VHH binders against Tryptophan synthase alpha chain (trpA). Designs and how they scored, part 6

Target 1, 293 residues: Tryptophan synthase alpha chain (trpA), of Haloarcula marismortui (q5v140)
Amino acid sequence: MGLERAFADEPAFVPYLAAGDPNYEASLEYVEALARGGADVIELGLPFSEPIAEGKTIQNAIVRSLEAGMTPDRFFQFVEDLDVDVPLVCMTYYNLIYQYGEGDSESRSDSENASGETASQGPRPFVEKAAAVGIEGLVVPDLPGEEAGPLRTACDEFDLDLVFIVAPTTKGDRLERMLEQVSGYVYVQARLGVTGAREDVDDATEDSLARLSDWDVPKAVGFGIKTGAHAERIVSAGADGIIVGSALVDIVAEGHENGDSTDAVADRLEAKARELKEGALRGAAERPQPERT

## First folded at step 12 (VHH)

Design c04 (from a05 with S56D H109Y)
Fold by OpenDDE, fold request of step 14:
Structure c04 (fold): chain B 293 residues (1-293), chain A 120 residues (1-120)
Amino acid sequence: as target 1 above (293 residues)
Amino acid sequence: EVQLVESGGGLVQAGGSLRLSCAASGSTFSDNHMGWYRQAPGKQRVVVAVITSGGDTKYSNSVKGRFTISRDNAKNTVYLQMNSLKPEDTAVYYCARTYYGDYFTLYDYWGQGTQVTVSS
């Protein structure tokens, strides 16, 4: 069963961390702490070079990870070294996925296919390796639905889900193309109302979910969620799950800046995870039961 | 529906200059980040330069000191001034409208791209 199983019984909590932030060993503990805290799916960020397009919090996390020596190969080792019973999802950008197989071609001299064009193997080598180490899905924020064909094919071959992110501005043919390619769950990004008022959050969430009402995959909402109360609102509005990244990355960053012990930071992550999961569960309990007519 | 249309690409000799333009349709240009990306033959798209809605600029290491990104919100246009061009700069250049997700950059719209060829 794919990632959909994580949404079957109760709202799913999907945390994100950058793998290897601030170092390999601490990051393992942090991911495991999230699992203990009640994560249903964990998204692991594979760091990439020159994160100049990212927000500051994520830039810093990625830079710390890279400085600590994170690479695609170390990332896969990281996944293997994790002691968690929660499905793992890799979040990265398409260039890393596509280029992963090109580095190995220098050592395999022997398959002289006659036409000197080193045919790019595409995303398949990355997906194969991801599957082999136990990754169950991919989130690729820069991959349009229209270009997702090769990755979708590879994911199908190795039984990985391909999670798409739907923005509030995504409409028409673009949504249709994403729908054709999506599996596991869909990331529904909602816009925080300018006022941050509860009503604005609720309305925005409902509107975003209404756009995808015909989609058969679970809808996990990411909206800069930071508290259990916010999680409760999102789930009460109809979300099948919550996705939380920056709030957790900030805990790691603060610990690093303060020189806190790995254990202290892990405890904070676990506590935050519990808060968020409990919020999601409260939200589910508040949903009007369909009147059995 | 927002459309991004790139222009200004072409053939130039090494050491030459080009100025790319990307015109965006729609009313929400000022609230979004804009970026230039490029895709060299046989490679994937990589970031070249970004400009935030606030006007902050960042550049890839390969183009620092040579390229300048700017925007004109009144014209809904982002520019890439490319100086001291090298053969390695040969690529299709794409404009993108982006915004920050919770922990990622979301790519809202892409242009169709404009070819830049730098000859030795």
Scores: ipSAE 0.658, ipTM 0.833, lowest interface PAE 0.7, mean pLDDT 90
Fold by ESMFold2, look of step 16:
Parts: structure tokens; sequence; C-alpha cells
Structure c04 (fold): chain B 293 residues (1-293), chain A 120 residues (1-120)
């Protein structure tokens, strides 16, 4: 069974961190702290060059990781070095996935580039390597459903889930094509524009989940979740899980800027993870229970 | 359905200038961000410049100081002024409508692209 198993018995808590932020060794401890705090799936950001399209928090996290030496090959080593017992998902952008399959860009010659079929395999080499190190799924935010065929094929071959992001503007044939290719879970971004908690969060979540009710894939919601109370409201509104990124990345960033020890930052991450997971559990307990005598 | 239509590409001599436009139809600009991306022959699409809904701009290092992104929300249009063009700027240029996700950029729509060719 794939990533859907993480959603089977209780609401899933799915944290994200940029792998290698602020450095390799600290990042290992931070991801392991999230697992101790109750993560059911962990999304790891594979840093990419020139993250200028990202919001500031995430841009800075990616830059810290790159400056500390993170590369795709080090990312795969990082996954092998993690001591966690939960599924791992890689989040990155399609050009990095595709480029990995063109070999090591530092050593490729132009004449060998023209050698043909063996030099260009699309996304398959990345997916094969990800599977080999224990990655169970991919999130690729810039890949529209109509262009996902090659990646979907590679993921099917190596038994990886392909997680898609659904937003309010994902409609009609676009939505159907995307959801026909999704597996594991779907990331529901129920709102566009704002990331902070608002009074209407429950209404937007309920509306988004109702719109997706024809699809059986687990629906994990992520937009500005920062507290156990946010998690509680989202799950009470019907979400199968919560996805939290920027709130955790902020803890890493603040600890680094203040010069806090790795242990202190890991403790804060574990405590925040526990707060979020416990909030999700409270939200599930608040939902109507159909089974009764 | 939203459509993004790029225009203003063409052939130009090194050192010249071009102004690209990307007009949105089927939806008005609101709290979305816009960006320009390019795909050189044999390469994958990479970021060139971005502009937030509030007008803040960022540029890739390869174009900083030479290119300027701007937006006109009344016309639902984003622009890329490209000065001091070099042969390595030769690419298909795409615009994209984006939003911030919690820890990613959500790419909502892509344009069809416009070719820019810079002769050496």
Amino acid sequence: as target 1 above (293 residues)
Amino acid sequence: EVQLVESGGGLVQAGGSLRLSCAASGSTFSDNHMGWYRQAPGKQRVVVAVITSGGDTKYSNSVKGRFTISRDNAKNTVYLQMNSLKPEDTAVYYCARTYYGDYFTLYDYWGQGTQVTVSS
C-alpha cells in the first residue's frame, strides 16, 4: 500500500522542511524531531537554484540549504541517513527532476550529449533513485496534469505516489486530468492569495472538500496552518489530514538567526509537531460519529 | 478558462532591446503573482523574473540589471523590458500566473510562449 495508508486510521499530520536547512547534520535532527512529534508523512524539499519565485520564508530556507552544500545527490544521501519510521515524500520542481536524468551536468560533454537514447531518459532516473533510497512519493508544484504523463509513468514503474495540488482555480477538465493521475493523497489549497488563518477557514475547507467529494483519494489541507487550533478546525471541517510547512521552516530560521543549539531547535520542532498532531486528533473527535446503537 | 498570451518576441541584434507583453483573458488580475520564464534550445524552463501582486520584483542573476518586469493590473498585463540583449538570451519566453502556497509556488496557468532570438 502507498501513502494513503498514513490516512487510514486517524487524521494525518504531514510536515514539510527544506532538506539541509540550515545544514545537513542539523536538518537530520530536525526531521527526526518532527517524526518524534507525531508526523505521519514527512515532505522534504529538495532545494533548487534561484528560488526567486518562492515566498521569502521558503526562499531563505532554500538558500541556506544550498549555501550549506545541498545537492540532489546529497539529498538522496540525506534520505538514507534519516532515522525515521514514516513515509518520506520529495517536493521539488520538474526541471530538477528532468535534469537529473541527463547525467551529472558538471561532467557531460557536448559530443556525449548527441549519443542518443541513453543520454536522455526524462524523469525516470530521478524516480528510480528516489525509490531506491526510500522516497515513497513526489510533489511537483509546477507540473500541470496534461504534462504529467512521463512522470506518472515513471512513478507507476517504481511504485511511487504522485501528489498533486488542487486550488480553487483547478476546475473542469484540468481538475479531472489531474485527479486521474494523482495517487497517495491530494494537497488541497482551499484558498488563493492569503496564507494566514482567517475566520472563514472552516467554510473554505468545507467547500473545497465538497467540490472534491467525487474522488476517493485522501484530502490533506494546507494553507497557513500554524497552531493546534488551526489544525483542529481544518480536520473538524472534514480534512483527512493537514500539511504544515512555513510554520516549521520559521522555527528553523529563527533558531539559526539567534544562534540556538540544534537540540533547542529540535525540541521546539518536536513540541510544535505534537501540538499540531494533537490538534488534528481533537478535530477528528469533533466530527459526527455515524456508528451507534 | 484563463488564457495567457505572450507577444513582442522576434529577432534582434545583440545589444538591442525588446519588450514582451503577457495579456490575461478570462480572468482579471487580483492577488496573483506573475513571472517570466524561458526555455533555451535543449534546456528546461527556468525563471527569469517575477513580480508579486503588490509590485515587488526579483530577477535571476543572468538578467539582473538588464531586464525589468512590470505589471498593469488595469490591463491585466505583465511586461518584460529586455535591454542589452545577448545571444544567450535566445529562448522561448513564457509568462505564468502564480500564487504562494504554504511552502511552494503554485503555478496556476502558463502562456503559450513567444520566441526571442538574439543574433550574435
Scores: ipSAE 0.729, ipTM 0.859, lowest interface PAE 1.0, mean pLDDT 87
Fold by ESMFold2, fold request of step 14:
Structure c04 (fold): chain B 293 residues (1-293), chain A 120 residues (1-120)
Amino acid sequence: as target 1 above (293 residues)
Amino acid sequence: EVQLVESGGGLVQAGGSLRLSCAASGSTFSDNHMGWYRQAPGKQRVVVAVITSGGDTKYSNSVKGRFTISRDNAKNTVYLQMNSLKPEDTAVYYCARTYYGDYFTLYDYWGQGTQVTVSS
């Protein structure tokens, strides 16, 4: 039953950090601090080259990690080195997953499909390695549901969940195809563009959750959540959990800019995680609807 | 449903130029970002160039100085001017409509792709 278990008894708090930001050793302590603060699932970003489509905060986090030496193989070692007792999810982009198993040119398959392209090992080597080190799920933002078949197959073989992102524009057949591929939880981004006032967030969240009400997969809401009060509002509106990334990455970035010690930054991360988790718990206590079955 | 349709691909000699277009139907450009991506044979899509809703541009290292992305919101169209083409630019080129997620790029729609082949 994989990642869904993290949402069963209470609202889940799902933090994200870029693995290895600002360096390998500090990042281990930061992830462990989030676990101490009450994380139920932790999403680890596997840094990738040329993050030009990302927002500035995330671009800088990825660059710091890469400059400190993070690679896919070091990421897998990072996961093995973590001392946490919560499920871990890898977030990255499909090209990195797909290319992980490619050898040099002499090791490539000679097989071809009807279009003249050579067959490759696809995503299976990455998924096998991720499972071996204890990763329980993947988030792959650039992989549409229609193209997810090879990754879904590999994840089924190795018992990993696939988490998809639903936006207000995800409708009709697109939504159905995505929800046929999803497992673990679904990331609900209830708004596009900049975050508005609390009233605006509550309404958008309720609308998004209503569209998904016929699907049992846990709904974790993300985008612009920074405080316990935000978490409380989102969960009281019906979310099964909250996902928080940029607010935590900002704490790491500010600590790095200011030259703060690893321990000081870890303490701030733990405190913020506790605030967010406590907010989510308050929101659940207010909720009029029964818990998810 | 929203649809993105790329055009302008073709066969060109090394050193030549092409201009790609990506037209959106069923929606208008506003708060969204646009990007061009390419998929070489046997590979997956990789970013080429991005233009934000505010008009800021960024480019992959492999195309800086040779490619220019632009957008025309009135026409619901994004363009990629490709100069000094090289054989390694051979790929299917896709456009994408994107937004910022909290810590990722939200890929809303992908186009169907247009083939660019650069002969040596």
Scores: ipSAE 0.780, ipTM 0.901, lowest interface PAE 1.0, mean pLDDT 88
Fold by OpenDDE, look of step 16:
Structure c04 (fold): chain B 293 residues (1-293), chain A 120 residues (1-120)
Amino acid sequence: as target 1 above (293 residues)
Amino acid sequence: EVQLVESGGGLVQAGGSLRLSCAASGSTFSDNHMGWYRQAPGKQRVVVAVITSGGDTKYSNSVKGRFTISRDNAKNTVYLQMNSLKPEDTAVYYCARTYYGDYFTLYDYWGQGTQVTVSS
């Protein structure tokens, strides 16, 4: 069953954490706390070596994870060590996915194809390993729809979903190309209105969702959601789910900076998760029930 | 529809310099983050430099101290000054418009790329 199941009955809460932030053991507890708090899908960030394009919060999380020794192999072990009954999604950059298979080719000396070019196996080795450890989907923010073919093929082979991110500006043919390849859910990045007013948020969310209305895929909205009230607003606007990253990563970061115990940080994460999920549920209750014609 | 058009690529000797330009057409250039990426033969696209809407710059380790990203909002153009070029810098260079998501960078638009070849 694909990640769509997480959206079937009620709005889904989709938290994000960087795997291994601030260390392996604490990160396990933090992810599990999110599950206890009501996460429906958990996005796990696989750190990459140069997160120069990320915001400071996420950048710092990735750096902490890397400093703590996170690698692709440890990431997969991390997934296996998790005790959660929630679908897991790997979020990482395409370069890391693609390179994962190149390291294994040095050990397979024998299939020197005649032209000496170590035929890059592409994304397939990563996807295979991800599937093997129980990952059910991928989010690859830097993969354009036009180039997603190899990854989509690999995901299909191993029954992984491929989540695409739709920007507020993604329209027309580009949007269609992405949506043709998406499975599980679509990440809808909403723009906050300039005023930050509720109405602006609602309108922006509605507009973004309206662009996707013709596509039968769950729409999970992510845009700086920090509170249950924000979650409620987003879901009331028609979102099938909420994606939350920075607010949770900040809890981890603050705990780390303050030297808080793992348990204390986990409790905060769990509480925040509950707040966000409850907000999402409230939002769903506020939706006008389609008049049973 | 936003279009990004790269220019300024070419053949240069090691130690030489190039300046790439990316002209953006369409809406609110000033509000967007811009980045330069490159794809070497047989490799995947990697970030080289990013400049935020606020003018903050970040660089990959491989180009720090050699490359400078800048932008001219009046011209809707982002630049990459590449100094002390090395053969390893040989790649197709792409301009991208980016957004910082909640916990990721979203790449919205890409240019077609410009070839940079550094000869030893």
Scores: ipSAE 0.355, ipTM 0.698, lowest interface PAE 1.7, mean pLDDT 87

Design c04 (from a05 with S56D H109Y)
Fold by ESMFold2, fold request of step 14:
Structure c04 (fold): chain B 293 residues (1-293), chain A 120 residues (1-120)
Amino acid sequence: as target 1 above (293 residues)
Amino acid sequence: EVQLVESGGGLVQAGGSLRLSCAASGSTFSDNHMGWYRQAPGKQRVVVAVITSGGDTKYSNSVKGRFTISRDNAKNTVYLQMNSLKPEDTAVYYCARTYYGDYFTLYDYWGQGTQVTVSS
């Protein structure tokens, strides 16, 4: 049983950090702090060049990591160096996954065409390496469901889950095709546009979860969750888990800007993780219990 | 359903110019962002230029100073003005409608692409 196991007994808390932000050694401590605080799955961002489409907070996090020397090979070493017992998920974009195999001489020779020109090995070399270092799933936000076949095939071969993101605009045949490809959990972004609490936040979450009720995959809600109270409301509304990124990245960024020690930032991350996990647990306790017969 | 349709591609000599358009149907532009991406032969899509809902623009290093992205929300259209074209700009160009996710770009819809070929 893959990443679904993390959702089996209680609501899952799924934090995200950009791997290597602000540097390799500090980032190891920060990820480990999230695990101590109650993470059930940790999403690690694999930094990519030219993050111009990201919001400022995340763009700055990626730039800090890249300037400190993070690369795909260093990311895989980072995963091996982590001392955590929870499943790890890699979040990155498809062109990085696809291009990883371009430098593999053994794969390159197998893929040469009749003219002797090398051809891409596709996503398989990346997925193979990710599995070898202990990654259990991938999140690839720019890959549409109808184009996911090669990645799905590689993930099936190496027993990795492939997580998709659904939004309010993901409907009809698009939603169905995406959910045919998903495994592990589905990332539910219940709202579009700017983040923050609005008067109808519980309704938007309930509506998004209702659209997915025919599918058994765990539904983890992410977007604008910053406090235990937010986590509590989201889980009370029916989510199987919560996904939190920017609130944690902000803690790292602030600590870096202020020159705070690694230990101080790690303590704040652990405390925030605990707050979020405890909020999720309170939300589950508020839900009507299924009747036992 | 939302559809994004690119147009304006074609064959052009090095040093020339092209203007790409991407028209949306099935919804209006609002607080979404837009971007242009390209896929060279044998490679995957990479970012070229993005424009936020507020009109802020960002460019990849390979096109900065040569390409300009703009949007017209009333016409539900985003444009890419491509000047001083080089053979390495040869690619299929895609537009995308995006939003910010919590820690990623949410890619809502992709266009089907328009071919740009720059001959030497």
Scores: ipSAE 0.781, ipTM 0.898, lowest interface PAE 0.9, mean pLDDT 88
Fold by OpenDDE, look of step 12:
Structure c04 (fold): chain B 293 residues (1-293), chain A 120 residues (1-120)
Amino acid sequence: as target 1 above (293 residues)
Amino acid sequence: EVQLVESGGGLVQAGGSLRLSCAASGSTFSDNHMGWYRQAPGKQRVVVAVITSGGDTKYSNSVKGRFTISRDNAKNTVYLQMNSLKPEDTAVYYCARTYYGDYFTLYDYWGQGTQVTVSS
C-alpha cells in the first residue's frame, strides 16, 4: 500500500526538514522527534549546491546541511540510520536525481558503448537507491508534468510514489498532466490570503481543493502552516492532510543560532508536531459528516 | 493560461553579449519571482539567476559578475543581460515563473526556451 495509506483513517500530518541540518546527528534526532510528535509522512529534503531560488530560511538550512557534509550518498545513509516507523519521502530537485546516475557511470568505465556518449541512465539509479533504503515517495518541485515520464516509470518500477505539487495557478491541461502522473498524494500549495484572515484561508483552501475534486488522490495542503489552529482550519475546509515545513525549519534554525542542545530543539519539534497534528484532528472533527444516505 | 515567451537568443562569439527577454502573460507578474534557467546539451536544467517579486537578485556562481537579471513589471517582462559570454554558457535558456512555497521554490510556468550558442 502506497503513501495513500497515511491518509486513510485521519488527516495526515506531513512535516518537512532538510536532512542533515544543522548536522547529521542532530538531524536524525529532529526527524525522529517529528515522528514521535505524530507525523504520518516525513519529507526529507536532499540539499543541492545552489539554492539561490529558495527562501532565506531554507537556503540557510540547506547551506548548513551542505557544510555539515550532506551528499546524496550520505542522505541515503541518513535514511537508513533513522529510527522511525513513518513513511519517508525525499524532496529534491530533478537535477540531483538525474545526476546521481551519471556519477556511477564514470566508475563503470567498462561498458564503452561504441558511441562515447555515456548514456545517462536517467533518474532510475536514484530511484532504485531510494527504494532500497526505504524511501516510499519523491517530491520534485521543479519537475514539469510533461517531463515526468522517465521518473514516473522509474518510480513504478520500484514502487515509489511520485508526489506532485499543484500551484494555485496550475490549471487546465497542465494540471491534468500533473495529476495523471501523481501517486500517493498531491501537494496542494495555496497562497495564504494577504490578510491571513480565517475566511481567506478557508476560501483559498476550498478553491484549491475544488480544482482537484475529480481526482481520487489524497490532497495534502501547505500554506505556510505554523500553528494547530491553522492546521485545523485547513483540514476543516476539506484537506486530507497538512504539510508543514518552514515552521519546523525555523525551530531548527533558531536552536542552531542560539546554541541550544539537540535535545532541547528536538523537544520543541516534537511539541510543535503534536500541536499541528492535534490541530489537523480537530479540523477533521469539524467536518460535516456526510449524511449516510 | 499563463504563457512565458523567451526571446533574444542566438549565436554570439566568446566575450560577446546577449540580452534575453521573457514576456509573461497574465496579471500576477509583479507578485511572482522570476528566474532564468539553462539546459546545456546532455545536462539537466539548472538555475542561472532569480529575481524576487521584491527585486532581489541572486545568481549562480558560474554567472556572477557577468549576468544581470532584471524585471519590468509594467511590461510583465524579465530580462537576462549576459556579458562576457563563454562557450560553456551555450544552452537553451528558459524563463520560469516561480514563487516560494513553504519550504521550496515552486516552478509554476516555464517558457519554451531560447537557444544561446557561444562560439569560441
Scores: ipSAE 0.588, ipTM 0.794, lowest interface PAE 0.8, mean pLDDT 89
Fold by ESMFold2, look of step 12:
Structure c04 (fold): chain B 293 residues (1-293), chain A 120 residues (1-120)
Amino acid sequence: as target 1 above (293 residues)
Amino acid sequence: EVQLVESGGGLVQAGGSLRLSCAASGSTFSDNHMGWYRQAPGKQRVVVAVITSGGDTKYSNSVKGRFTISRDNAKNTVYLQMNSLKPEDTAVYYCARTYYGDYFTLYDYWGQGTQVTVSS
């Protein structure tokens, strides 16, 4: 069943952190603190160079991790070093996945075209390595549905889920193509742009979930969730889970800026995780359950 | 539905210049960001330059000082002025409309691309 199992018995809490922020050892403790706090799936960001398209909070997190020595190979070691019982998902961009297989001399002659030009191995080497270290799914925000076939094929081969992001502008044939390829869960970004009102969040979430009601994949909502009250409202509106990133990355950033100990930051992350998970559970209790006989 | 259409590509000698345009239809620019990306032969698409909704610009290291991104919201158009072109700049150039997600960049729409070929 893969990652869907994390949504089976109760609403899932899915935190994100950039792996290696602010350094390798602290980041291990922070991810483990999120698991202690109630995470059901953990999304790990694989830092990449030149994060010029990211917002400031995430740019700074990626830069801290890279300056502390994170690389794709260290990321795979980081996953192996984690002591958590919950599924791990890698969040990164397709160009990194695709380029990971470039220059593999073991497969060079098999992949070259007739003109002798070097061809990439595609996404398969990355997916194989991710599976080998225990990653159970991928989130790839820059991959259009019409280009997802090679990644979907590699994920099928190695039994990884592929999570897609649905936004308000994802509709018609675009939505159908994405949902035909999604597995594990779908990331629902219910609105675009900046927001300033609590009521807008509830309306946008309900509308987004209604659009997806014909598909059986779990729907996890991930935008602007910072408190247990936010989580409660989102799940009460029908979400199968919540995805939280920037609020947790902010805790790491503030701790680093203030010179706080790893233990102090880990305690804050665990407490915030507990607040968010408990909020999600309250939201589920506020909605009708399928009847049992 | 939103459509993004690139234009202005072509064949140019090293040291030359080109100006790319990306025109959007189906909605006006608002809180969105725009970017230019390129895909060289046998490679995957990589970022070249981005411009935020507020007009802030950022560039990949390979193009800093040579390329300039700009936007005209009244015309729903983003531009890439490419100066001092090198053979390494040969690629299909794509524009994209993006938004910040909670911890990622959401790539809302991609254009179809325009070919730039730089000869020596």
Scores: ipSAE 0.745, ipTM 0.869, lowest interface PAE 1.0, mean pLDDT 87
Fold by OpenDDE, look of step 13:
Structure c04 (fold): chain B 293 residues (1-293), chain A 120 residues (1-120)
Amino acid sequence: as target 1 above (293 residues)
Amino acid sequence: EVQLVESGGGLVQAGGSLRLSCAASGSTFSDNHMGWYRQAPGKQRVVVAVITSGGDTKYSNSVKGRFTISRDNAKNTVYLQMNSLKPEDTAVYYCARTYYGDYFTLYDYWGQGTQVTVSS
């Protein structure tokens, strides 16, 4: 059963952490703490080199992870070392996925196919390894729907979901192309209302969800959610789940900066996860019950 | 629908300069982050430079000190001034519109790319 199962009974809480931030051992504890706190799906960031396009918080997390020695191979080991019963999703950029298979080609010296073009194996080697270690889905923020064919094919081969991110501005044919390829759930990025007012957030969420109403895929909303109250609002507006990253990454960052113990940071993450999940559940309870016609 | 159209690519000698332009059509350009990416032959697309809606710039290590990203909001255009070009800069250069998500950069629109070739 795909990642959709995480959305079947109640709103899903989907936390994100950068794998290996601030180090391998602490990061394991942090991910496990999120699971204990009520995570339904956990997104693990596979760091990539030169994260210059990311916000400062995430950039710093990625840098810490890299400095601590995170690599694709170590990432897969990290996944295997995790003691969680929650589905895991890898979030990374397409170049890293695509390049993963090129490193293995140096060891297969012998099959000189005549035309000298080392046929890039594409994303398949990465996806195969991801599946083998128990990853159930991928999020690739820089992969356009139009170019997702090879990755979608590989995901299908190894029974991984391919989660797409839908921006507030994604419309028309582009949206359709993405949604035709999405499996598991769709990441719905909502616009931060200009005023930050409750009404604006609600309206933005509703509008974003309305755009996807014709598609039978779970809609998980990410909107810089920081509190249970915010989670409640988003779910009450109709979201099937919530995705939270920065609030959790900030906890890790603060702990690292302050020199807090791994246990102390893990406790904070667990508590925050609980808060967010409970908020989501409250939101679900506030939904108007469809009139039993 | 937003369209990004790159221009300004071409053949240039090592040590030469090029200026790329990316014209964005449609909605609020000023509120979006923009970036330049490149894809060398046989390689994957990598980030070269980004400029935020606020005008903050970041560069990959390989182009620092040589390339400058800028934007003109009145023209809905982002630029990449490339100086001291090297053969290793040879690639298809792509413009992208990006958003900072909660914990990631979302690339919602890409241009078709413009070829830059630097001859030794």
Scores: ipSAE 0.528, ipTM 0.764, lowest interface PAE 1.0, mean pLDDT 89

